# Ledger of designs, part 3: VH-VL binders against p38371

Target 1, 215 residues: p38371
Amino acid sequence: CNFEQPETNCFVQESPSWAVKYDVVDSPKDANGDECTTTAPLVELMGVYKYVNPETGAAQLALRPATLASRAIADTTTTSADQTSLGSLDTEPKDHGFCHANDFAPAFVNVAASDTAAANTIRYEFTNVRVYSAAVAPGTQFTGELKYTSNGCTSSYVMRAVWPPAPCDTASTEPAENCGVGSGLNPEFAVVCQPTSATGTTGYCVPAGDIPSFK
Key: E = the ipSAE of ESMFold2; O = the ipSAE of OpenDDE; V2 = 0.75 times the mean of E and O plus 0.25 times the DockQ between their complexes.

## First folded at step 1 (VH-VL)

Design r5 (framework fv_romlusevimab)
Fold by ESMFold2-Fast, scan of step 1:
Structure r5 (fold): chain C 215 residues (1-215), chain A 121 residues (1-121), chain B 108 residues (1-108)
Amino acid sequence: as target 1 above (215 residues)
Amino acid sequence: QVQLVQSGSELKKPGASVKVSCKASGYTFTNYAMNWVRQAPGQGLEWMGWINTNTGNPTYAQGFTGRFVFSLDTSVSTASLQISSLKAEDTAVYYCARDRYSGYYYYMDVWGQGTTVTVSS
Amino acid sequence: SYVLTQPPSVSVAPGKTARITCGGNNIGSKSVHWYQQKPGQAPVLVIYYDSDRPSGIPERFSGSNSGNTATLTISGVEAGDEADYYCQVWDSSSDHVVFGGGTKLTVL
């Protein structure tokens, strides 16, 4: 009858939104090894959730990219579970305050054809995810690797993420609007505004350096 | 604290003119575009256009050219909407709303309280 | 000109989930913003860029946008959520901001 959650020392800030930046490692290539043009977004929001098995104390980390969530309404074959990547998570921090997460299942959507686009499967495969969970900044930054496939193009990235997701504008001189004082982020975090498009200025504050990203 | 404070309600006769003002505070006025949106009684929101607060250049939506003029007084961080030759169909609440001026996606994060303009004979 | 279509009203019981749709041709290629307007008050931004929440907006509010439909989802609906909700896009072809017609959410 009674329900209680087991404790864990790997703290993760659970939120439907974290800001995630992707930096390319391997440029997009198709199945024949030829160059193609479909890439992961420059920045996106991501749901981040932690589950703990009440019987065993085993922990899991769930990542849900906003790109998959936004495409889901055109998908008649996948579920919210398919659009969420679930992996294991350490119960204790290792390696200088990092909690490792591994064995992620792929997250994907099968987007139906529209008047402007052919049918497409978008797939996220996460590896080497590490959440910074030290006392100075518990569970509000993480890093990992992404293998992204869309329109038959596969590319790979290093991802760096921060909570809270603070919107920003690179054209603004107001610190609160360009990842500075008043933005809502920990002032000790080293963050920079990443626009959502190559030609625009609005986006999200993301880590400026390797995790943990501090000034 | 970021605020947009609009002028008080106006009751006008057809053919008169009215000027609605919108005073900004708590941020750098020229870093944000100012939108004008109206709402007729019992109706939805209707975008009228915007003015670039850095350049002073206005853009008007179709249907709001001619009688409607957007202007600025940057010395007092104020945007204004003037409507000439008022008609009964101009009866509405007029809102100013600031826009984060960047990129291809425009949204209004801070709104004035609205100015009711009633045109009645 | 680009047109956004919303249902005129949606009713929901307290504690349940309300879903308000915004239909537009290939709206999934645009960024959708959502505003809440209570009687006699100015609109308040509740979701921007499809799914982002401004500071102060509870996590019960979420958004999605794909294909020809964007959706504002309010989970665990409270009496205080009763309001008119408007979706909005910027149409690049006309360089115009476009609002939906609005949806009145009634909490029974």
Scores: ipSAE 0.000, ipTM 0.395, lowest interface PAE 21.6, mean pLDDT 85

Design r7 (framework fv_romlusevimab)
Fold by ESMFold2-Fast, scan of step 1:
Structure r7 (fold): chain C 215 residues (1-215), chain A 121 residues (1-121), chain B 108 residues (1-108)
Amino acid sequence: as target 1 above (215 residues)
Amino acid sequence: QVQLVQSGSELKKPGASVKVSCKASGYTFTSYAMNWVRQAPGQGLEWMGWINTNTGNPTYAQGFTGRFVFSLDTSVSTASLQISSLKAEDTAVYYCARDFYGDYRYAFDIWGQGTTVTVSS
Amino acid sequence: SYVLTQPPSVSVAPGKTARITCGGNNIGSKSVHWYQQKPGQAPVLVIYYDSDRPSGIPERFSGSNSGNTATLTISGVEAGDEADYYCQVWDSYSDHVVFGGGTKLTVL
């Protein structure tokens, strides 16, 4: 750490996994404006990374959705760079301790056609990303918006994310297994278990309210 | 589609009360704070306060305590502003506005169309 | 109480660049949002967090914020940009949302 030449005051907890929840803003529609059914996941893991230019102090934020990482095996046309969304990041937090990130490039994979499915491009477009970087919770919660396109369906979401990713089960009475004491999350965070499917009980602990999400 | 639709214009006498409603659609109502903003004829925008749509707790700007009440009906995704003991100076267009991500952000990305309240004898 | 100062009016010729300022003590440490309001219509968010654009807002709208002045810049001004423009901050000390007095942009 060089205290005479700090890179940035916008701390972000870098991790291959954060838990991200998506709340629908606009339901899926195709290119003609007609309803369709493909949506973003209810919750997923996401890689979060920060890059800083040591000479200028300019910072960048990188977001890599687990959905894109998992589909990469079926994609021969995109690279890890295409599957990662890179945007700018404030060097200092604004009022309320937020570090704003903008100008994200789309992240996407081109899934090849198979015997059972047509070719499909899955695309993530992030906007309004802000990382809460105040002393009480430095770089461990963020929010933003997602425009998601898959199977020709485009939909939009508010995303809210927390680190560390903690698996959970809504059917468990054990606090450690249902986002309570012993789950690994800061006990002051307001979190709730979000199942990965509408019919299941297992998922990840996600922010229960607006970022910063505190009890 | 994300939108806020407000109730129609009101013409009231001094001393009466009025209720302005703001119905949200196209998004999860409890994930965003609802703000109220007033604009008197020929004047600028004036922030009145906000209500936490998840908890129901209102916060009023200093000039808007007492006669002004923010409330919610989450079952129909509606926020309401009630003004009691109306005065001529309450004549204004009243807007509801969604806080982009809730409490600490105060970037109002979606606005209602406005409700004109006219108070005259 | 925190105060934001805007010029009451700005005139610009079509195709030229308009600059609308928002003055406030140490405003560069705050996040500034900008709204466009046309007669008889609700305000529309055109810039948030100093320089970001909501979906649907043309690239010719941009913002900056440093020191004691935030600026909304509209390049290649069109007749349809004629409106009142308001800057806005949240003042953490008073826990109050503060709007500027508004600037009427006239496209001649």
Scores: ipSAE 0.000, ipTM 0.504, lowest interface PAE 15.0, mean pLDDT 86

Design r8 (framework fv_romlusevimab)
Fold by ESMFold2-Fast, scan of step 1:
Structure r8 (fold): chain C 215 residues (1-215), chain A 120 residues (1-120), chain B 108 residues (1-108)
Amino acid sequence: as target 1 above (215 residues)
Amino acid sequence: QVQLVQSGSELKKPGASVKVSCKASGYTFTSYGMNWVRQAPGQGLEWMGWINTYTGNPTYAQGFTGRFVFSLDTSVSTASLQISSLKAEDTAVYYCARSYDWLSYYMDVWGQGTTVTVSS
Amino acid sequence: SYVLTQPPSVSVAPGKTARITCGGNNIGSKSVHWYQQKPGQAPVLVIYYDSDRPSGIPERFSGSNSGNTATLTISGVEAGDEADYYCQVWDSSSDHWVFGGGTKLTVL
């Protein structure tokens, strides 16, 4: 933990892409409590936006998972608003530089049936989201909880995210391509390359530890 | 389903050492930090420190450096607290408790506690 | 080191409202968590982040935090609410979790 100076306002780095890692808390279970296999991605990109009411100063945080955005191509029933989770956001950071975001609406898509797969609703429910907004890393790391439902399987996760989204390759010996010097990330951030698949090597640099994640 | 199960009570003489274990189940061990909290007989809760289950790095509160060691065995989802050179004032119930994030997050699941009694 | 001050005891009649305070310098800028501990048992989280309630905790439990005082409010108090209650904050200046001294709630 660090002796940070709190920011005056809750700053969040707005971007169509942050890199988000999910670590499982509760394994997938169906409505009967039986184990099943559909999980959240190992890592994905996420749109992160802050909205402020200009008259009242009240703030909101919007999270849009890339998985929902990409699956929206097969969905004519949900809008971009349905695919974006909107919650409240503190106007000023609390102790240790965290801005809390609460009361998120679910984000989801209704994927149409195909020749090989039944229709499926993919649903993201975010809780306990906290954006680190201290001077050493203003609005560029956050953590939270995710309840993920897909193919009737519900599972839960700890979510840890960092900006900017830096592509990486675990097979590369070049530091810039494996979350090191030249990757575009703050060199003091503790990050590690997380592949997008269990069998591949390419993915995104994600926090290596608890937020804030520093060396 | 989410549980922290601690080892049984210990009765030790001054100068001995003790190791208290805390076995986690029902969640991904490395997604939560593990805290240690002490409660002397009739007294309040006292935070001793935590260990980052992802990195293995411990952080000790003032007064708990030196004789106290936090460790992990991630292969069996177990955190341990070792106390060396036991003193009478170490007599207490020791709790492990998980926290979502070591910086600001609450302790949502607690072990049942391990009573350590130090007497001559 | 940051200090949290709680009254050592609070008494309340069944069905009435109990208020347990947690005093700290600028505590309203911190996130306060509350734990319930019954004799011989481990603590149970009842309120987190000032006012949020964990699954399974009755709506009778609520929290607030502003200025120098955080408050745990238990409405319609039941005999089963009799316990010690602890407030907790993270103190960034010492890198410590800090617990209040605890308040024994007695339901008469």
Scores: ipSAE 0.000, ipTM 0.464, lowest interface PAE 14.9, mean pLDDT 85

## First folded at step 2 (VH-VL; framework fv_romlusevimab)

Design r12a (at its last look DockQ between E and O 0.54; V2 from the best seeds 0.00; counts 0 for: pae E 13.7 > 2)
Fold by OpenDDE, look of step 2:
Structure r12a (fold): chain C 215 residues (1-215), chain A 124 residues (1-124), chain B 108 residues (1-108)
Amino acid sequence: as target 1 above (215 residues)
Amino acid sequence: QVQLVQSGSELKKPGASVKVSCKASGYTFTSYAMNWVRQAPGQGLEWMGWINTNTGNPTYAQGFTGRFVFSLDTSVSTASLQISSLKAEDTAVYYCARGIYYDSGKYYYGMDVWGQGTTVTVSS
Amino acid sequence: SYVLTQPPSVSVAPGKTARITCGGNNIGSKSVHWYQQKPGQAPVLVIYYDSDRPSGIPERFSGSNSGNTATLTISGVEAGDEADYYCQVWDSSSDHVVFGGGTKLTVL
C-alpha cells in the first residue's frame, strides 16, 4: 500500500529492461472519433534510464519501449533520440514516495510502406509518470499514462511497471517461473504473470495492483 | 471530444432539494474520478469532494456531509450531486470536474476537464 | 487543515511577466496544479504537477514548486490573461483537495 515516507533521493533502477503492462482507459479511436482496432502491447519490456546534470543537479527520465525500438530496425528516418521519450524528473519524492516525471517528448518510429501495408507512424506519449522511490522499494516500480497511436488509431492506458523483468509462464507450477520465489522479484511485490498474447501463457511478471503494488 | 455537460440553472426555496447532473462524454467514464466544486458569488473555488466512478465510493469534504450526496448512473455516464434542505448560503455555482486517481485515491491528479457549471439559487 | 495562501491580486503591464505565488507548508513536497478562471466561465487547468502544461496551453505559462512556495509564471502577458488564478493540492493527511484563495491578475 502507498503511504507517506520520509523524503529521499529519487532513485530509479536503470536497466534496458523493465516489465510494463498497459491497462486500457480509452478504447482506440481514429481521427473521426470512430472505433479502430490497433492497441498497445499487452506487456512489453522498456528501457529506463535516469540522467543527472552534474552542474545543476536537474534530473531526467528516459523511457524506451522495446516494441517501438524493434520497429525502428527498418526505420531509417528516425534517430535513437526520436525513439526515446525523455522527460524531467523530480530530485526528491513527493506524494507518498513518488518522484514525478513530466514533459516527456513523444517517442516514435516511421514504418515504411510495404506491399501489404501503407506507411505508418507509431507514437508513444507519456504523461503523469510517477516512479516509486520510497525507502521500502526505491526505484523498482513506476506508473503513468500512455497515449498510443498507430496508423491514426489512438488509445489511452494506465501504465504500470516493475523491475526486474521476470519471465513467466502461467502454465508452469514452478514458483520461479510464475512470479514466485526464485523469480528475482522482491517477495513483497504483488505481481502476476501477464502473457504477451491473449492466447499464450508466456510473458512477464507485472504489478497485480496499483503502484506501488505490494502483497 | 472529452467534455462534461451539466444540467441547467435551478431556483429553489429554502428547505427544498436540488439535483445537479453531470454527463460525461468522449472518454471512459469509470476510469476517472469525478470531483464537485462549489463557488459562491464573488468567492473562490471550494472543493466539495469526489466520487470513485468505478466503485461508487464518495468522499466528502469537511462541511459537505449530511445534506450533500454524490451518486452515479454509469449506464449513461452521469454523475449527480443532490443537496437537501437547501439554505440561502447554498446559493452558488456548482462544477463537476474530472480527475484521475491512483491506489484508491492515495494519489491525485488535477482536474483537467470541467463542466460548464450549474447555478443554484436559493431564495425565499 | 492544510492551507494555501495566494496574494489577492497581481497587476502587470502587457508584454511583461506575471508571477503568482502559492504558499503552503512544505508545498514543495506536494504536486501543485493551477487553474485559470475568467469571469462567467469554468476554471481551466493551465499547469499540473508543478510544471506540466496541458495540451492547448501556451508555453508562456510555466510553473515551479520548491520549499514553501509554488509559482505560476506568465511571460509576455496578454490582455486575455486577465483572470483569477487558483493553486490546488491534495492533502494526504486529511484526504482533501485544497484550493488557494485565488489571485486576480489585472493586465494594466
Scores: ipSAE 0.006, ipTM 0.540, lowest interface PAE 11.1, mean pLDDT 89
Fold by ESMFold2, look of step 2:
Parts: structure tokens; C-alpha cells; sequence
Structure r12a (fold): chain C 215 residues (1-215), chain A 124 residues (1-124), chain B 108 residues (1-108)
């Protein structure tokens, strides 16, 4: 009888922080199909965790956007579990080294109305998540799709993520501060500095292209 | 709304040519490969090949090299299948279908959106 | 060339469970997709990546894939489930899409 925990081949680097870039697919629209203004962040940190049921070998992937964690201080109704999206995860890589994760529950946070602001909800729905797990970069990049909703305004994105998170500054001449040597990233990764705002220069190093993103 | 709309059904004589068009809407056309699938009357699904909608490079399945040509007009988000020198055995429904994984051009995990089908009938 | 084998037909009583198999050498190492096709209609993706459902597909549709056999399972079968069902893989060796021959599900 095998009564030890099963070994898995779908390694995922567990960390409270990965750097995640969102590229818009569907611009923000309300339920009537009219344009509205709320969007996902350009880049954010994300908690990424893998769980394995030792009795069954079934694996799960947990995604916790930092934006939801940041709003939790003002939330009166949601727990850290509500702020984390769980999905099923393949036990072994398929189709050239990808581990797929599906059936994600939504992650969300609520902020109650006040005298100065309406109630606000932020909701993340992940689909088609694929973790690159081949030996050259096991479990350190993933891609997927995001449907983002805030105050009834919905938009959709391709997400591309890399571990470790590396802070960067597009205005810096130092390679370590601009996604180069000394940044802590695998030197074979193709990455680019993505500022956190449209007008700023500081942000995080994110994949430059489709996953797996290599030079 | 993601949608693939195909051109209308065709009745042709042997030796003629036909072009089946497939117009995409509701998504970025060049981000997903386009598959072509044939189904002869009373038969199963048969993959004919696909076309890379970003580069225009086609891949044809065994048996579909020669008389079958995939093409694109990306300015109107349209993929086309041309069949020349039509034979009676070309009588079938022809489907276009979007791949659900385009990142490498090789990793197709399924076909998530299908056109309604175009019936091509070849008879004397 | 890689081959997928399906039974030509399966019959099941309403409310019971239908199981449609898709056989292939080491198919458990491939991602299997399943399509439902009703008469006169285009195929519809009902299961992808072995076991996942697109939005709008009822939970009574499920899939599994291990060893040399993938299985589409439909619990609580209804008359509206009567259709042809196809399995499909992408074969990396040939760089080709491969369909199974199809299975006609009859609800009696």
C-alpha cells in the first residue's frame, strides 16, 4: 500500500508574491453594454499556492490578488478565503510542459457604502490558467484569462505572470533596477518593466510575451 | 459575442471550384488559429488543417494537400477555404472552428467556437 | 498516425448514467476534448482538458482520462442529451488534430 503523500510533477513555485501583467481583451462595459471606466490594474502582485490532498492526490491552485488583500481592511463581509480563488490543477504536465488549472471559484471583496462613497465590490474570475512546468523554468511562469468586475463595470484580460517579483524603474540606468542582471530573475526570461501607473516609471518586471517567455 | 459566420451552402458540378468563407467577430482574429473540419453525409468529423491567422501560414492534414487552400483576409477578419477540381466525394459540410490556445501555433487544446457549417454538394 | 477509438453507439435509460469511451495508446498523457453534435447542428465543446466544462455546460457532464482510456460521463441522462459525441486530441508527434470516430448516444 502507498500510504505516503503522492509525488506530483506539476511544480508551482509557492509565494505570497508573483508579478502579474494584464493585457486588455474586452474594454470595460456595464450590463447594458455601455462603456464604463473601471479596469484591472496594469500590474499587481499575486499570491500563488498549490495544495495537494494526500489521500486522493488531487491538486488545487490558489490565486490571491494583492488588490483584493489591500481592500480587505475596508471590507466588512469577506474573509481571506473569499479573497482567494481556488481551482483544480493537473497532477502532471500535459501538452509540452503546461499544467492546466480550471474551475476557479471567484475571488472578491466588498466595501460597504458610506456617507461619501457608494458600496463597491471587486470581483476576479479566472479561466484557462496554464502553469509552465518544464524543467528549464519549473512553475515560475503562468498565463490565463481574467474577467474583472468592479461596481458593475466588467472587462477581460489575458494575464501573464512571473516569479520572483522584481521591482523595477524604467527611468533607471542600473540593470538590477530595470529587469536585468542583479534583479533576481532567471537571466533567460524575456521580461520588461511594467510601471504600476500609466504616468509613473516604477513597477515590476513582467513577461514580455506569451508564456513561456524566454529570450 | 464571439461568433463565426460562414457563407451559404453551394451546389456545384464536378470540376468546378468553391470558396467557403468564415467571418469572425467579437474577438481579436489574429490571436487564434482557425481550423477547418469536414463532415461527409452520415460520417464523423475530419480535421482538414488550420491556418495561423497572424502569419497566414497553413498546415494541411494528410490527404488535404493539393486541391484545398486556406487563406485569410485579416482586414475583414475572414478565413476562407477554396476547393478546386471538385469531386463527388467532396460533398460534405465544412466547418471553421477557432482554436482555444494559440500561444505557440502548436498547442491546440480544443475548438471552442464553431461556424454554423457550409454544405457543399457536388452533383452532375 | 495516432488513432482514437470510440464505440459506435451507447444506449441508456432516462435518468441513468451514460459512459462513452475514447481509446488511444497512452491517451492519459494527452489532453482530451469532447464535442456534442445534435442532428443538423455544428459541434459544441462540452469537455476540454480531460475534465473541465465550458460555461453553460451542466455539471452532470464530466470527463476522466487515465492510461489508455478517456471517458465522457453524463449522469441523469435526459432526452435532450441524445446526440453524437466525439473525442479529440492534439498529437504532438504528427502535429495533427485527431478525432475519434464518434459515438451515437440513444436515450431509451
Amino acid sequence: as target 1 above (215 residues)
Amino acid sequence: QVQLVQSGSELKKPGASVKVSCKASGYTFTSYAMNWVRQAPGQGLEWMGWINTNTGNPTYAQGFTGRFVFSLDTSVSTASLQISSLKAEDTAVYYCARGIYYDSGKYYYGMDVWGQGTTVTVSS
Amino acid sequence: SYVLTQPPSVSVAPGKTARITCGGNNIGSKSVHWYQQKPGQAPVLVIYYDSDRPSGIPERFSGSNSGNTATLTISGVEAGDEADYYCQVWDSSSDHVVFGGGTKLTVL
Scores: ipSAE 0.000, ipTM 0.488, lowest interface PAE 13.7, mean pLDDT 85
ESMFold2 (binder alone), look of step 2: mean pLDDT 92; pTM 0.942

## First folded at step 4 (VH-VL; framework fv_romlusevimab)

Design p1
Fold by ESMFold2-Fast, scan of step 4:
Structure p1 (fold): chain C 215 residues (1-215), chain A 124 residues (1-124), chain B 108 residues (1-108)
Amino acid sequence: as target 1 above (215 residues)
Amino acid sequence: QVQLVQSGSELKKPGASVKVSCKASGYTFTSYAMNWVRQAPGQGLEWMGWINTNTGNPTYAQGFTGRFVFSLDTSVSTASLQISSLKAEDTAVYYCARGRYYDSGKYYYGMDVWGQGTTVTVSS
Amino acid sequence: SYVLTQPPSVSVAPGKTARITCGGNNIGSKSVHWYQQKPGQAPVLVIYYDSDRPSGIPERFSGSNSGNTATLTISGVEAGDEADYYCQVWDSSSDHVVFGGGTKLTVL
């Protein structure tokens, strides 16, 4: 084991899917400051990618929410680039294993009007992302902030993410189906099943606490 | 508008106690840590510690244990600093400042909102 | 205890570039935050996470951090930039916040 090895580089596990949980910081408000009801998902999958400029060595982190990717089917005005948030990324870990990423461009889709709903822009603004890149778990957990806007409602969240994404069911007593042994996650990670809806039981395994989330 | 408003200046005798309050508005109080920072006349900024507004757990810097107590009342979004057995060397401006504790309170990205400061003068 | 060292004063002419240093053992492995304090006023965060700028802070303010030295750079210095500047880190070994001693920037 060489603890200093990951600390010399900001490794990030690139994947089209990480599991991301959002915990509310500021509840939804409209432009007038009045309460409204549209919120970010309780949990979703997210594409996570790292870009390095070969000439300068500068690194970037790209985040692509699955919600934007799926809603893009109804969008004729934005591209995959608009649906992906690109920010800066440290080249070396700091503060005992964290690589900071910031200055993210907003990610968004313009959802066309339908027979049942008015046209809507869904916008993700990420800030202060921190990827845990230490020897015990290099590039497989991160945290950050999200400012989410949809249907004129803006709300803010702490996001906590883990790789690999593992489907789960809170009603299951089988460990492999409820974020335990056999789920595919590092057994030392502290994870919990987060349903995709407030009334359902199926969802994804997400960090149980602040990053890094360990037992 | 996000702001921190502190209580007014205090003039105390040695041995007395003082309580400085810091009222938060414009944000969710329990989503951010509250830091306390002291500045003696003509001196630099000195970090005293912080309190986790969600759990109520305080952390004190070296030299600020015993006589100094951080507390909070989440029902009115207020954090307080109490100093007992006041000494002349406690004369300073005391600031509260907001930090982000979803960094586990350890790696916060600085203190982005500050109170206006409370001057505490201890003289005989 | 971890110590941050700043020069006590820096003088710069209007329109020129001021550089304020913050020295610390292996400070490049830590995130540095910078505050501006004018007389009689509370500090204002001007740079966080080494080089990030809060909303409302002019682009003239920038930061860097590598090795044993972090630097706050103010380009096109204006009279209104005259203030005390403090660097700050979190020290993992003590689990405490550490401030530098402060640098008085004088615009002459």
Scores: ipSAE 0.472, ipTM 0.786, lowest interface PAE 3.0, mean pLDDT 87

Design p10
Fold by ESMFold2-Fast, scan of step 4:
Parts: sequence; C-alpha cells; structure tokens
Structure p10 (fold): chain C 215 residues (1-215), chain A 124 residues (1-124), chain B 108 residues (1-108)
Amino acid sequence: as target 1 above (215 residues)
Amino acid sequence: QVQLVQSGSELKKPGASVKVSCKASGYTFTSYAMNWVRQAPGQGLEWMGWINTNTGNPTYAQGFTGRFVFSLDTSVSTASLQISSLKAEDTAVYYCARGIYYNSGKYYYGMDVWGQGTTVTVSS
Amino acid sequence: SYVLTQPPSVSVAPGKTARITCGGNNIGSKSVHWYQQKPGQAPVLVIYYDSKRPSGIPERFSGSNSGNTATLTISGVEAGDEADYYCQVWDSSSDHVVFGGGTKLTVL
C-alpha cells in the first residue's frame, strides 16, 4: 500500500505574482512551418498556487500568466479557470530538492476581434515544471518549459521564476533598484534585472542562472 | 528549429588525439547542459559526463577522467570533446545531447535533443 | 553504483500492446526518461519525467513509474516502432546519469 506523505514536503510559496523569465528554445513558426514574429514576453508576472484535495491529500500546482489575466477583459469565450494552467504536484521532493509538476492543462484566452485587430487565441502550455523545495529556498524558485502560441505563431522557451517579484531598472546604480541589497530578494539568490521590452530599462528581477539560482 | 550538428567521422591511429565538435542552434546555448554519450559497436548507451554551458564546469563519469576533456566556445554555441592517447576501445559513436537541467549544474534530468553522432574509429 | 535492469528483448504482434520494464531500487522516487533508437540513428526522447510525451510523439506511447519498476507502454504497435529502447535516470547519490542496458523491441 502507499504511505501517507506530509503535505508540506513540497512547499510552494503561493502568490498572485512571481517574476518569470522566458529564454527562447524554438523561434516562432506558423502552422505551415514558416517564420513569424509573435513571441512570449521577455518577462512577466505569474500567479502561483497550490491546491490540496482534503479527502485524498493529492496536490496540484496552478500557474496563471499575467498576460492572460490582462487580456481577459476582451475574452468572450474563456473563463478564469481556462486562463489558469493546472497540473499535478509531487508530495515529496525528488532529485536534490525538486518537486515535479505534471500534466498541465493549457491556459488560454480567446481575444475577440476589434475595430483595429483580428481575433486571436493566446495559449500557454507548460511542461517539465520543477519547484525547488529545500530548506535554503523553500518553494521560492521554479523552472519549466513553455510552448507559447499567439497570432498563429508557436514558439518554445525555458522559463525560470523567482518569488518575491521585485521591480528593477537596469539604468539604476542603486542596489535596491537593480536586484541587489534592499530589493526584497534573498541576498544569496543570483538574480539579474530583465527589462519588459528590448528598448526599455525597467522590468523585474529574475534568476540569473539555472534553478536553484545562487551566488 | 533546435539542432545539434556534429563534426564528421574520424579514423585515427592508436596514440593520436581527436576532437569532436557539436554546434548548437535554435536555442539559448547557456540555458541547457551539454551531455556526451558513447555507444561502442553493438553496445548500449554509455553516459560520459556533461558540461555546464553557463559556468564551463565539466562533470565526468567514472572511467572518463584524464584522457577525455569537455570544452565550450560560447561565442559560436559549440561544445567539444577531446580524446587523447586514443586506444582501440575508444572506437564508438559519440553523441552530444542537450540536457534538460534547471540549476547551476547540480540537478540533471533528461536529454531531449541529440546530435547525429560522430563515428571515431581507432585502428592501426 | 545505481543499476537499471531492462529485459534484453520483447516481441509483440502488430496492433497489440508492448510493455518494456525498467527495474531499479526505489526507482519510483526518481524521474525516468525513455529513448527510442533505430539502427544507424541517434536516440530520440519518447517519454520524459515518467509519463510525459515530447511534441511529435504519438499518444500510443505512455509511461509509468512506481515502487521498483518503471514501464514504457506502446499500444497499437506498428512496424515502425521496432527499435532499441533505453530507460534513464539521474542518480543523486553519485551525481551521474544512468542508462538501462536497452530492450530490443521486435514486431513480428
């Protein structure tokens, strides 16, 4: 028979906002295999939540990208549940403190056509999600892969995430404003400021290296 | 399109050295580990080790220390395997394979993209 | 040193279900990956993290992992599935990747 597992073995810091960085793996392609230009954000905020079935003890991880939440106002066909990706979550850490989350349902919005833009579906498909849950950083960093589809363009990414979300400015020499001392992040974390746009300087502190990202 | 393209086959004499290269494209090179896997004729897959593409630090499996060296040239997204003092038992197909890892090289899981393989034959 | 044990060969008739096992001490606590290798070709990842399919791998391929045995299941087997299959884990105690010895799947 199965042994009962402590619920808190795979602790995840629940928050409406984590900072998530996406590094491209496969550049955007349309359904015909031709190149196209729509990509995932360089960085965004993401809601992260853990659910536990009180009867069975089974755990689930929920990821809700801010990009989907912000486009929900124009959506006429999806619900908040469709805009949240729900997967299973290990009850105990494996492989040096990682909790694996599996079988995520896609998260998406169907943005209605407007006077200035055609209808569009934005879809997030998460795989290979790992939450680092060890004493030195309990449930405050995770990684995984994203398949992103928007405007008929599909691209894939490695994602790395950290809590708490800390705003930053690459143009600032003040440590607290550029992911250093006083930013709100654990000082042992290796983090770097990732601007939200290629031409701007403001963004969020994100993991600088592989998860767990430490100095 | 994510690809790993390896250098061509090599025929070497015992005692010579060989360098096998593996060029990555279609992804951020430093975000994934690079593994080296060997397959002797008619044998199974044998993991040789891996290199952290972000730090440059290699980890070698037992039996692949000394004569085997993993290196990187991040400016051209290329990983290399050098084998010195070649022996007949080094005859094999050598594969590079992208590791799905998400930390500074300590945690490692699977290999999702493989090079086509480089055949190294050592004969007198 | 951690060891993964696979049967050297499995035979199955077309359209039937093939099951390839991978035995390891407490393997259910580890993440298992499966690779398909056809003659003269590089391995292809067919299942990762116990039960997940990479893009492009048919739904006929599934995986499970519990206790001391992980299993790759191929339903509705086709001639094109004939290949060598390898299971793989990462062993935290040695910090090494470990491959099983491989199973030759023959479709008769």
Scores: ipSAE 0.000, ipTM 0.432, lowest interface PAE 17.8, mean pLDDT 84

Design p14
Fold by ESMFold2-Fast, scan of step 4:
Structure p14 (fold): chain C 215 residues (1-215), chain A 124 residues (1-124), chain B 108 residues (1-108)
Amino acid sequence: as target 1 above (215 residues)
Amino acid sequence: QVQLVQSGSELKKPGASVKVSCKASGYTFTSYAMNWVRQAPGQGLEWMGWINTNTGNPTYAQGFTGRFVFSLDTSVSTASLQISSLKAEDTAVYYCARGKYFDSGKYYYGMDVWGQGTTVTVSS
Amino acid sequence: SYVLTQPPSVSVAPGKTARITCGGNNIGSKYVHWYQQKPGQAPVLVIYYDSDRPSGIPERFSGSNSGNTATLTISGVEAGDEADYYCQVWDSSSDHVVFGGGTKLTVL
């Protein structure tokens, strides 16, 4: 006698890399409500995974920011589990094709104090994540909210994500290198190149508008 | 620190006008929709509509067009509800409540922060 | 127009489980939010997106939503839970927020 895993209609493209853009909602403030300058990345890669409990059919979404993964080698106090945010996930799409995910555990790393810098915890708190899981683009775009804390500065963002991740260069006139034809993305997706720094040109293709982002 | 503070109670005669204000603090005003909800004495909650704080465009529920006007003053993070030609059936507690949204669109989650309510009494 | 139906009242003994239902045609395809309103006070969001709890809401509050019925469940009921409870959806077809009529929870 076999135990068969329950099916779910909230498809999510599992991948070690999605491209995620953060747009500020509330500017960085410290614990006293005063302005400060540390912000979330403009864009980063993110691991996205789905787990389903075979007995109950309960689903979970796992988000692992590349910023946390990259600092893990220098942090001996947190595990891969601490650097991955697990939340609940709907089993069926609702409201125009979205699957909602929430109750995320925070993802974080602890950077130890050095001779030149105080100890710093980088913390991601995700809420209200919505994965677009309709037939036209099943599980390849999502949006959500991020509360980001680093250097005692807390700020909030809308995040918009797309799969597959496609590197890009805003200075390139070649469409394949600037989120156009030949980039590897669905040609109907509305995407734009987001540099990883304010002064640079190289980055990743990200949704150009609200999810689902289509031309 | 995130809060919505509404103007004080009003006692009006039929035919008068009233303006209820809702001042937001502790968050970015234009990142959240503002909803208006009415509750007549002993009755349930009745959604009147919402206003997009980024674009200024209002959406009214059926029955709240004409005499009811939603407006904004983004310079002071304030939303306002004006009711003209007041009738006895307008007697109610009026609440403002923020709805969180990212896009100028309509998919927002529940109303997580509410004003304390403004009682409007219309009597002759 | 879309209609949500709640029982007008529910009574429960202290420490027991209260279940408040919200009926709506195919409500399982919509997200349901729940509010608690105590006398003389503004409503407080206690459950959003069917089953999620805002910060500060005890885990004894839970929600479910399937088919034509959404349910707010309050386990280990305390006297302080006496209130009116309202369910709410956003009806995409009309682009309007719809509230249920409210349920008065009485703790005997």
Scores: ipSAE 0.282, ipTM 0.715, lowest interface PAE 4.0, mean pLDDT 87

